# Designs tried in a protein design chat: VHH binders against q9y6x5. Part 480

Target 1, 379 residues: q9y6x5
Amino acid sequence: LPPKLLLVSFDGFRADYLKNYEFPHLQNFIKEGVLVEHVKNVFITKTFPNHYSIVTGLYEESHGIVANSMYDAVTKKHFSDSNDKDPFWWNEAVPIWVTNQLQENRSSAAAMWPGTDVPIHDTISSYFMNYNSSVSFEERLNNITMWLNNSNPPVTFATLYWEEPDASGHKYGPEDKENMSRVLKKIDDLIGDLVQRLKMLGLWENLNVIITSDHGMTQCSQDRLINLDSCIDHSYYTLIDLSPVAAILPKINRTEVYNKLKNCSPHMNVYLKEDIPNRFYYQHNDRIQPIILVADEGWTIVLNESSQKLGDHGYDNSLPSMHPFLAAHGPAFHKGYKHSTINIVDIYPMMCHILGLKPHPNNGTFGHTKCLLVDQWCI
Short names: E, the ipSAE of ESMFold2; O, the ipSAE of OpenDDE; V2, 0.75 times the mean of E and O plus 0.25 times the DockQ between their complexes.

## First folded at step 24 (VHH)

Design ma25 (framework vhh_7uia_1; at its last fold request DockQ between E and O 0.87; V2 from the best seeds 0.79)
Fold by OpenDDE, fold request of step 25:
Structure ma25 (fold): chain B 379 residues (1-379), chain A 123 residues (1-123)
Amino acid sequence: as target 1 above (379 residues)
Amino acid sequence: QLQLVETGGGLVKPGGSLRLSCVVSGFTFSSYHMAWVRQAPGKELEWVSTISGSGGYDYYEDSVRGRFTISTDNAKNTLYLQMSSLKPEDTAVYYCARTQYKYSGEWTPFDVWGQGTQVTVSS
């Protein structure tokens, strides 16, 4: 039988939560598997882009999901939560579940992973749940495990997505120990439920499971605001995305817009598209707007000086506060091994290897994860 | 038809307790996040608490954390707000409403509201 892999994402799980809070279930999971302490995600450090990078191994400029909110100037289409099911936005890459389903005697399942409810390259996940944040983890887990256990052709790749601790991180901020302790305790309990379910179904020893996240969370404050209205009139541009990376579509001459914004705040870098730093790999896509604004860590770009979030993400992907972790367990993985860091795009070639899939061209490096795998030599 | 009906409001002394109820009809309760919001005289609407319809995660405004408890009974399609240690500043009309959390980290606007129930905290 082909290997099976379950990819689980807890949105907004900052890597250092593992050091600052107790996770008995997750620690047990790690003890019997592997841990990557920090995963360097892709810029921008947002939900749609990073989840798609995990399953494609591509930088955002390459897979085309460059933000949670996008605009295509040619087609005049908009991408957002309300318009995320148009395959136009996703077809610039081939996610792993599509590759998997093109194999003989294999199918894929998804519990609300971004993009899994979209026919990408005319292929939609064999089994999937439409996104609904109100659906319980238990129900998602029930569906995933049912599909993993009873499907024909067998589900060999499955994804499970959960919105916490992202929602709470936004609300309370990552530095709120009282509230975040409560939330993270619940996350650990969910991991316990996951493990228990897999054991009960006899899947635990044979199923490869990866638990990861798309990004971390940084503390924000009402004292760290960048008000764009103080720098430029709203009539001069269209805002495609706001904070902490603003995407600006000028309505007047781009240079004039740039000049009005370039010195707006000492806590914000302003880039023309062609001047975006190479290290971001965030330039070579038409969906990236002519001007982007990048706020410093913990600073919020606002209109009318209004913000309700105490935590946010999307900042420079080199910042530790933006980094998630990766833990894994199963026959493909060592036991009791810890690794310092990988790139989030490295997960894709690793998953392809585990599943015996030929990876599409990607930006990941398989060599970065070899030490996690029992069948590989560490280099 | 979509409907939310709040009950349980009334007059209570400072330090007292009340339990508000919101009965949902016309949609699946567990498919939405349910919230309590309040409006005091001369003040703007204020979010109080949110819970997933499935009873999973709950959220609270800072001023009510530790005093208020949001909960659900899915079998009864009912949302509750247990209020304790009530203060005069808690005086308001309390509304229940539905919303959802999005991938982007944003919440959908409240699209269904109840008629509200008056809570008055006074000596």
Scores: ipSAE 0.899, ipTM 0.958, lowest interface PAE 0.5, mean pLDDT 96
Fold by ESMFold2, look of step 24:
Structure ma25 (fold): chain B 379 residues (1-379), chain A 123 residues (1-123)
Amino acid sequence: as target 1 above (379 residues)
Amino acid sequence: QLQLVETGGGLVKPGGSLRLSCVVSGFTFSSYHMAWVRQAPGKELEWVSTISGSGGYDYYEDSVRGRFTISTDNAKNTLYLQMSSLKPEDTAVYYCARTQYKYSGEWTPFDVWGQGTQVTVSS
């Protein structure tokens, strides 16, 4: 039977939640498979960019989804989560579901992974759900398993996206043990339901399943605000994205805007585009604005003095609080193996290997994931 | 014609209970998140609780957790707020409102509101 893969994301699942909360179902999944304790994601550590990095193996500057909010000065196009369907934004890369379904006798299915309801290179996922956050996990899972079990040509690659624990992480903060324990228990129950559904449908033994996330979450506070309006008049720039990485399009001389901002707060780094640290791989795309502001962990950039979030993400990708985990189970994976870290861009070439696909040029390193796979010599 | 209609408010003694209802018409109830928002006399609007129209995850402001329960009945297009152990500080006009959660981690502004129902907790 051709190899099959289900890629699952629980948005905002910080790696150390596994150590700090109880996950009987996820721990059993891990015990029968593999765990990567920390996945180093891409900068900026936001939802759209990191989900696209997983499925393309590319840094944000290379795949072109550089933030959750973007502006293109030439075309005058805007990207946001309310305006994300224009293929223009997505067409700088080829995600794995497009490559997969263009192979003979293969199709792809998607339940709300970012980009899967967009015709990228005139190709939309063979089976997909339009994004709607009110659709239950069970309905998403029912559609995915129906497609995996009943499609011709067969679905060999499928994705499933869920909004938690990101939503609760933003609302409560990751350190709120009472609220996060309740939310994370519900998520573990969903993982249990996933595994039981796959077993009941006869899919479990021959389906490879990856459970991962795009980023973590850090605690925020009303005591840790950076008021941008106290440093610069709003008329001097166009704000493309605000926090924790602000994207600034100057309306006056760029150096003048930089000088007004550079000492605004000791808890914020201000970069001209050419001075962005090389380790971010976040410079070589026209969608990256001339000035970015990077808040320190737990600090929030605001235009007034209020913020309603107690948790946030988007910070420096070296921060452990920004890192998700990866767990996997299936015929391609060892059982009971734990690995310390990989880069999020490494997931793509690993998935291509599992599916027998030729990867497009990418930033991942297959060697980083060989120890997870039964068909590879580890070292 | 989008419409949200709250009922069930009234006068109640401290420690008492009330059940608020919000009947929804003019849109697909299960395609949105629904919220209760309140405004105490002389105060700003305060979020109370949110639930998806299809049920599932629910969210509460800290001061009401354990005392208030949000729920839905999709067959009746109705949102509920069961309020118990009521305190004088719960005195407010209670509104139901429509919202949605986005990939960005943001909730949309409340774009459809009910007229409100008065809850008064006093001896």
Scores: ipSAE 0.674, ipTM 0.854, lowest interface PAE 1.3, mean pLDDT 93
ESMFold2 (binder alone), look of step 24: mean pLDDT 82; pTM 0.837
OpenDDE, look of step 24: ipSAE 0.805; ipTM 0.920
ESMFold2, fold request of step 25: ipSAE 0.622, 0.639, 0.620; ipTM 0.833, 0.838, 0.831
ESMFold2 (binder alone), fold request of step 25: mean pLDDT 82, 82, 82; pTM 0.829, 0.833, 0.835
OpenDDE, fold request of step 25: ipSAE 0.898, 0.888; ipTM 0.953, 0.958

Design ma26 (framework vhh_7uia_1; at its last fold request DockQ between E and O 0.83; V2 from the best seeds 0.77)
Fold by ESMFold2, look of step 24:
Structure ma26 (fold): chain B 379 residues (1-379), chain A 123 residues (1-123)
Amino acid sequence: as target 1 above (379 residues)
Amino acid sequence: QLQLVETGGGLVKPGGSLRLSCVVSGFTFSSYHMAWVRQAPGKELEWVSTISGSGGYEYYEDSVRGRFTISTDNAKNTLYLQMSSLKPEDTAVYYCARTQYKYSGEWTPFDIWGQGTQVTVSS
């Protein structure tokens, strides 16, 4: 039987939720598989960029999805969460489902992972759902399992995306124990349902399953606002993205815009593109704007308005609050092994290994994940 | 024609209960999130609760948590708000409205509204 992999993302699942809340179903999943306690994600720690980094193994500057909101000055194209389907944005990399389904006798399936309803390199996932956040987890799972069981050529790589706990993390904040406990219990129940459904359909023993996330969540407050309109007239720049990493396209001399911004708040770092710290790997793409503003953890950049968010993400990827976890179970993985950390870009070459695919050039290091895999010597 | 029609409002004593209904027509109810929003006299609109049309996840404003329950009946294309332990502060016109959640973590603006139903909590 060809190796099969299901990649599952629960958006905004902060790594330390595992220590601070009860997850009986996820803990059973981990007990019989592997856990990576912290996954160091890519900067900026936003949804579109990090989901694409998982499936390409590339930093954002290399895969071209550099934010949830982008602008290309040459083509005059805009990217946003309501305008994300133009292949132009996605074509700077080859995601794993494209490589997978181009192999002899293989298909890919997707339930709403970012990009899977886009024809990237003229290739859309063989089976997919158009994005609609109102579609239940049960329906997404039913489609994925039906495709895994009944497709010709067989589905060997599948993805499943769920919006929680990100939506609740934004609404309530990660420090709201009452609401987050309720939300996280529901997510654990969904993980229980996933495992039970795979067992009932005879998929559990031969399917490799990765459960991970793109980023965490930090607490925000009305006491931690950076009012950009107080520092600079909006007529001097075009705002491409706002918070917590603002993307600034100057309309006047870049140095003049920089000088107006650099002392705006002690809780915000202002970078000319060439001065962005090398550790971010966030410089070498034309979609990265000439000036970025990086708020300190828990601070929100606003345009002279209050913020409705009680939790947010997108901050410096060195912050533990921005880190997700990774758990995995299946014939490729050890049983009962815990690993401290990997980089999110390491997931791609590991998945390629499991599926027998030649990885495209990428930023991941296969050696970082060897200890998770039964067919590798952990040295 | 897209239409949202609220019913079930009325006068109730403090501590009492009401159930609001919102009947939806002209779009696929289960493809969107639906919300209850209220406006007290002379006050701004206040979000109350949101649910996916599929009935998966529910969100509540803190002051109504544990007292109000949002639900759907997809066969009847109807949104409900079960209100219990009502307080004078809950007095408002209650609207149902349509929204959606996006990958970016943002909710779309409410693009379709009902005409509202009055809830009055008074001894």
Scores: ipSAE 0.679, ipTM 0.858, lowest interface PAE 1.3, mean pLDDT 93
Fold by OpenDDE, fold request of step 25:
Structure ma26 (fold): chain B 379 residues (1-379), chain A 123 residues (1-123)
Amino acid sequence: as target 1 above (379 residues)
Amino acid sequence: QLQLVETGGGLVKPGGSLRLSCVVSGFTFSSYHMAWVRQAPGKELEWVSTISGSGGYEYYEDSVRGRFTISTDNAKNTLYLQMSSLKPEDTAVYYCARTQYKYSGEWTPFDIWGQGTQVTVSS
C-alpha cells in the first residue's frame, strides 16, 4: 500500500503555547511521535504565504504568494480573500497535492487548505471542500477520513485546515491567559477527536499525520500604533497591504514617497524593494510592491481608524512569537523524539520523501528533518 | 428571501436581564458566523458578540464579557443573546447580522441585518 499523509494546520498556533498551556491530547500525540518545538516560518508571517510555503518548500518570493493581499501591476489583478481562486496567483509554484496526483496514480484531498480549491497548473485536488469558516471541524474531519479510506485512486495526501487559535488570538491577544486557555483547550479536544477518529477507522497506525501551523501571534496594544496618515497624504500612494507589513504602491515619485515615510516612526522600518534585507528572501518577485513598511513586534500600522486587534502576526520571521510548531505521528516517524528547530520550507521535502514523490526544486533542506524519520540516519 | 428578525428587547432596570432572539430565514444558519451589534443614540455601531453558526466558538466585546452569552439553536434557526447585569450604557438598538471569518484573519462585512430591537436600561 502506498504511504499516506495527512497534513493538519491550526492557524496561528504559536509554538510556546505548548509550554504555557496544557494539551493532553496533543502531548499524547507527541509522545507517540515527534515534535519540532519551533518552526521558523517565511517572511511575511501571514496565512496564505506560509501555508503555500509548507506545501511547496519555497520562499514567498519564489512561489508568488507574497501576502494575503496582493497586486500585480502588469495585469492589474488583485489578490485577497474574496479573490483567491484565480490560478494566476498560484501557478508560480507546484504544490505537493498536484505533484502527488501527477507523479503517481493517486488522489489528493483537502479540507479548506489555502489554494486547494484552485486549479493549479490545470490540476485541482481530487477532493476538496470550499472554504467556509463556519463548517465544523467534525465535518471537515469526516470528509477527510472518508476520502482517505474509500477513494479510488486512493487518497495518499490530505490536508485539513482550522482557523483557531488565529481568530481568538487576534481578538484577545496571546497574553490573555483566561480566554486563550479556553480556546486552546478546545483545540486540544479537536486533536483528541482527530486521533480518536483515526483509531476508530483503523488508520492510526498506518497514516502519517503532521500537525503544524503557519505562524504565531504577538500581543498588540492601542498604545502601539503607527498612523501613516500623519506621515503621508493618502493621495500619494495606494495601499496594497496594511499591517504589520504594509505594501505601498506610490502614485507619485517613489523616492518622494519613501522620503515621507522613512522617518514616520521609530518603530517601523521602511524599505525600498531593492533594500529589503536578504534574510527575508522577500525581494525577487514583481508582486512585492516598490516600498514596504515593517512594523516592530507588537506595533500596528493604521490609517485614521484604530485597530481593534489585540493580537497580530506578519512580523519578522526571526521573532519567536511568530513561530509555530510541528508534531507528527505515523510509520514514517520516530516515537518520543523532540527536535529544536526547522525551517517551514523543510516540511515539503520531508513530505515528498514520505510519499515517495520527487520534489520540485525548493528551498527546503531534507537533512533538517532526517532525525524525525525512521528510515534515515540521524547523527 | 434573506431575513433576520430580532425580538426580545424592552425596558429593564439596571442589574436586570433580557434575552434577545434573532430568527434567520432564507439561508443555512450553520453556514455562517452570526453576530450581535448595537448602536446607541449618537454613537457609532458597536460589535457585541459573534458565534459560529455550527457552534463551538464565541467571541465577546470586553465590556459585555461575563454578562452576555451568545448562543444558537440550529433546530429553530435562531440566534440568542442572553444579557444579564445590564447597565445603562447597554442601552441601544441591537441588531443581528451574519459574517464569516477569512483566511487573512479578517471578518467579512455584515451583508444582512435585521430591523433591530430596542434595549433600554434605566432606573
Scores: ipSAE 0.885, ipTM 0.955, lowest interface PAE 0.5, mean pLDDT 96
ESMFold2 (binder alone), look of step 24: mean pLDDT 80; pTM 0.823
OpenDDE, look of step 24: ipSAE 0.811; ipTM 0.936
ESMFold2, fold request of step 25: ipSAE 0.606, 0.576, 0.614; ipTM 0.827, 0.816, 0.832
ESMFold2 (binder alone), fold request of step 25: mean pLDDT 82, 81, 82; pTM 0.831, 0.831, 0.831
OpenDDE, fold request of step 25: ipSAE 0.880, 0.870; ipTM 0.960, 0.959

Design ma27 (framework vhh_7uia_1; at its last look DockQ between E and O 0.91; V2 from the best seeds 0.77)
Fold by OpenDDE, look of step 24:
Structure ma27 (fold): chain B 379 residues (1-379), chain A 123 residues (1-123)
Amino acid sequence: as target 1 above (379 residues)
Amino acid sequence: QLQLVETGGGLVKPGGSLRLSCVVSGFTFSNYHMAWVRQAPGKELEWVSTISGSGSYEYYEDSVRGRFTISTDNAKNTLYLQMSSLKPEDTAVYYCARTQYKYSGEWTPFDVWGQGTQVTVSS
C-alpha cells in the first residue's frame, strides 16, 4: 500500500507553548514519534503564506501568496479572506496535494487547509471541505479519517486545519495564562481525539501524521501603537495590508511616500521593495508592494482606529514568538526523537519523500529533516 | 428571513442573575459563531461573549469571565447568556449577533442583529 500522510495544523500554536503548558496527549504523541521544537516560518508570518509554504516548500516570493491581503497591480485583482478562490493567486506554485492527486491510484483530501478548496493548476483534491470556522474539529476529523480509510482511489495525503489557538491568541494575548491554558487544554484534547480516532479505525500504525502550525503569537498592547495617519495623509497611498507588516501602494511619488514614512516610528522599519532584507526572501514577486512597513515585535500599526487584539503575528520570522513547532508520528518517523530547529519550507521535501513524490523545485532542504526519518542516515 | 430575537432582560439587584435568550431563525447555529454584545448608556458597543456554532469554543471579555456563561440549545435554535453576580456596570442593552472567524485572524462584521434586551442592574 502506498504511504499515507495526514498533515494537521493548529493555527497560531507558538512553539514555547509546549514548554509553558501541559499537553499530555501531544506529549504522548511526541513520545511515540518526533518533535521539532522550533520551526522557522516564512516572512511574513501570516496564515495564508505560511500554510502555502508548508505544502510547497517555497518562500513567499516564490509561491506568490505573500500576505493574507494582496493586490496585483497588473490585473487589479485583490486577494483576501473573502476573495481567495481565484486560482490566479495560487497557480505560481504546485502544492503537494495537487502533486499527490495527479498520481495514479492516489487522491488527496483536505479539511479547510488554506487553498485546498481552490482548483490549482486545474486540480482540486478529490475530497475537501469549504472553509467554515464554525464546523467542529470532530466533524473535520471524521471526514478526513473517513476519506483516509474508505476512498477509492485511496486518499494518501490529507490535510486538517483548526483555527485555535490563533483565535484565542488574538483575543486574549499569548501571555494570558488563564485563558490560554484553557484553550490549549482543549487543543490537547483534540489531539487526543485525533489519536483515538485513528486507533479506532486501525490507521494509527500505518498513517504518518504531522502536527504543526503556521506561526506563533506575540503579546500586543494599546500602549504600543504606530499610527500611520500621524505620518502620512491617506490620500497619498493605498493600504494593501496593515499590521504588523503594512503593504503600501503609493499614489504619489514612491520616494516621497517613503520619506514621509521612514521616520514615522522608532518601532517600525520602512523598506523600499528593493531594500527588503534578503533574509526575508520577500522581494522577488510583483505582488509585494513598493513599500513595506515592518513593526517591531508587539507593536501594532494602526490608522485612526485602535486595535482590540491583544495578540498578533506576522512579525519578523526570526522572532521566537513567531515560531511554531512540528511533531510527527508514523512508520516514516523515529520514536522519541527531538530536533531543535528546521525551516518551515523543509517540511515539503520531507513530505514528498514520505509519500514517494517527486518534489517540485523548492527552497526546502531535505537534509534538515533526515534525522526525523527512519530510512535516512543521520549523524 | 434572518432574525434574532433577544429576551430575558430586566431589572435586577447587584449580585443577582439573569438569563438572556436569543432565538435564531433563518439560519443554523452550526454554520456561524454567535455573539453577545452590549451597549451601555453613552458608551460604545462592547463585545461580551462568542460561542462557536458547534459549541466547541467560548470566548469572553475579561470583565465578564467567570460571571457570564454563553451557551446554545440547538434543538431550540436558541443562544443563551447566563449572567450571574451582576454589577451596575453590566447595565446595558444586550444584543445577540452573528459572526465568523476568518483565516486572517479577523472576525467578520456582525451581519445579523437582534433588537436587543435591556438589562438594568441597580439597587
Scores: ipSAE 0.824, ipTM 0.928, lowest interface PAE 0.5, mean pLDDT 96
Fold by ESMFold2, look of step 24:
Structure ma27 (fold): chain B 379 residues (1-379), chain A 123 residues (1-123)
Amino acid sequence: as target 1 above (379 residues)
Amino acid sequence: QLQLVETGGGLVKPGGSLRLSCVVSGFTFSNYHMAWVRQAPGKELEWVSTISGSGSYEYYEDSVRGRFTISTDNAKNTLYLQMSSLKPEDTAVYYCARTQYKYSGEWTPFDVWGQGTQVTVSS
C-alpha cells in the first residue's frame, strides 16, 4: 500500500469565498479533515507561477516561471499561454510528479495541472491529459480515478486542475453575489462528485486528497484604469506583460524609462529590478525584466481606455484577496483541525513527506504544516 | 471543412422572444467554447454570451443577463440562444463563433464564425 496523494486545484478560489458562500460538500470534506484558512501565495499572484510554486516549493525567481507572459534575454525566447510547452521554461526546477515517477514502482498522473503535459527534464507525467479547457470535470475525474485504480506501476501522485471560479471571477468580479453564488454552488457540487466517486471506487480510505487553489480575485472597475500611453511612448520599451504587474524592457536608457513612469499614477508602484521589495522574493532571475509596474489592488494597467474584466489577480501577495485556501483529507491528515495560515511554498515539502520523497532544495518550511499531519508532533 | 450556420433570426416586437440556432460541422463541438457575438447597425462587434465546451458554465454580457439563455445540444451538434424580453437595442446581426479559455484568464480570438442571422426588434 504505497502512500497516495491527489492534488486538486480550483483556479481563482479566494479564501473568503468559504465564509461568504455555502459549500455543504466542501464543508463536509473539511469537517472530516483539515483546513488552512489562508494560503499566502507567491508574487506575482498569477496562474502559471503559483501552480508551479505548489509543486516545486520554490519562489518564482527560483523556479523560473515568473509570469504568464515572459521573455528570456539570454535565449531570446518568449513564453505565453499559446507558447508554453517548451521545456526550456520549466527546467529550472523539478516538480514533484517528476521526482515521484522516477522512484521504483511509482507513476504520476495528471489532468491538466499547468506543466504536466511538458517533458520537464526529459520526463513527462506517466499519464496525462493535454490541456483543453473544454474537457469536463467529470472526464478529468474519470481519467484520474481510472489511473489511480488501474495502473502498473501504481499511480501514487495525481493532479487535477479546474478553471473555475477563476473564469467567472474575471468575468463578473468577486463582488457579483448573484453570479458568483451560482458558480460556487456548481463547484461545490463538483467537490461532492469527487468525494462520491472516490468512495464508490474504494479509494477514499487510503488516498490523501488536497483541495487548494493558486490565488484569489479582486474587484476591478472602469473607474480604476492606469493608461500607460498617457505617460510614455511605446517606442521607448517592449511590453512583456501588462496587468496588474507590467514587465517593462527598456529600449532606451533604463533610468530615463523609469523616470517617465515613476509619477504616472499614484495607484501604481514602479520598481527598478534591484529595488523590488525583498519580501516579494522576485528579483534573482533573468526573466524578471529591468522595470516592473505594480498596480494597487483593483487597478488595471491598460494601453487604451477600456478593460473587459471585472475581476483580476496578480497583485501584491500580502493582500488577503489574493490568498486561496487549502483543505485536505486522508490517512496522513488530522480530522477536524483548522489552521490559520501557511505559505504556498510549504505545500511541496508537506507533499514530499506524505509520499516519502526526498525533496529538492526549496523555499518551504515543513514545520509550518506539521500540525496538519497525524505522524508529527505539533508544538 | 469547419462551418457554423445560424438560423432563427427575424422580426420581433419589443418584449417578444426568439430562439437562435447554430449548427456546427467539421469539428468536435464539445472540445471548444462557443459564443454568440452581435453587431448592431453602425456599431462594433459585441460579445453576448459564451458556454463552456462541457456545457457546465454559461457567461453573459451584463445587458442580456436574465433575458438570454445560451445552451447546447450535443446530439444535434447545435448551439442555441434563447432570447426573451427583447428590446430595440438588441437589434443586430447575431453570429456564433468558436473560442477557448486559457490558463491566463484570457479567451482566444474567435477563429471560426458563422454567416450571421438578423434579429430586428421593432414595432
Scores: ipSAE 0.618, ipTM 0.838, lowest interface PAE 1.7, mean pLDDT 93
ESMFold2 (binder alone), look of step 24: mean pLDDT 83; pTM 0.844

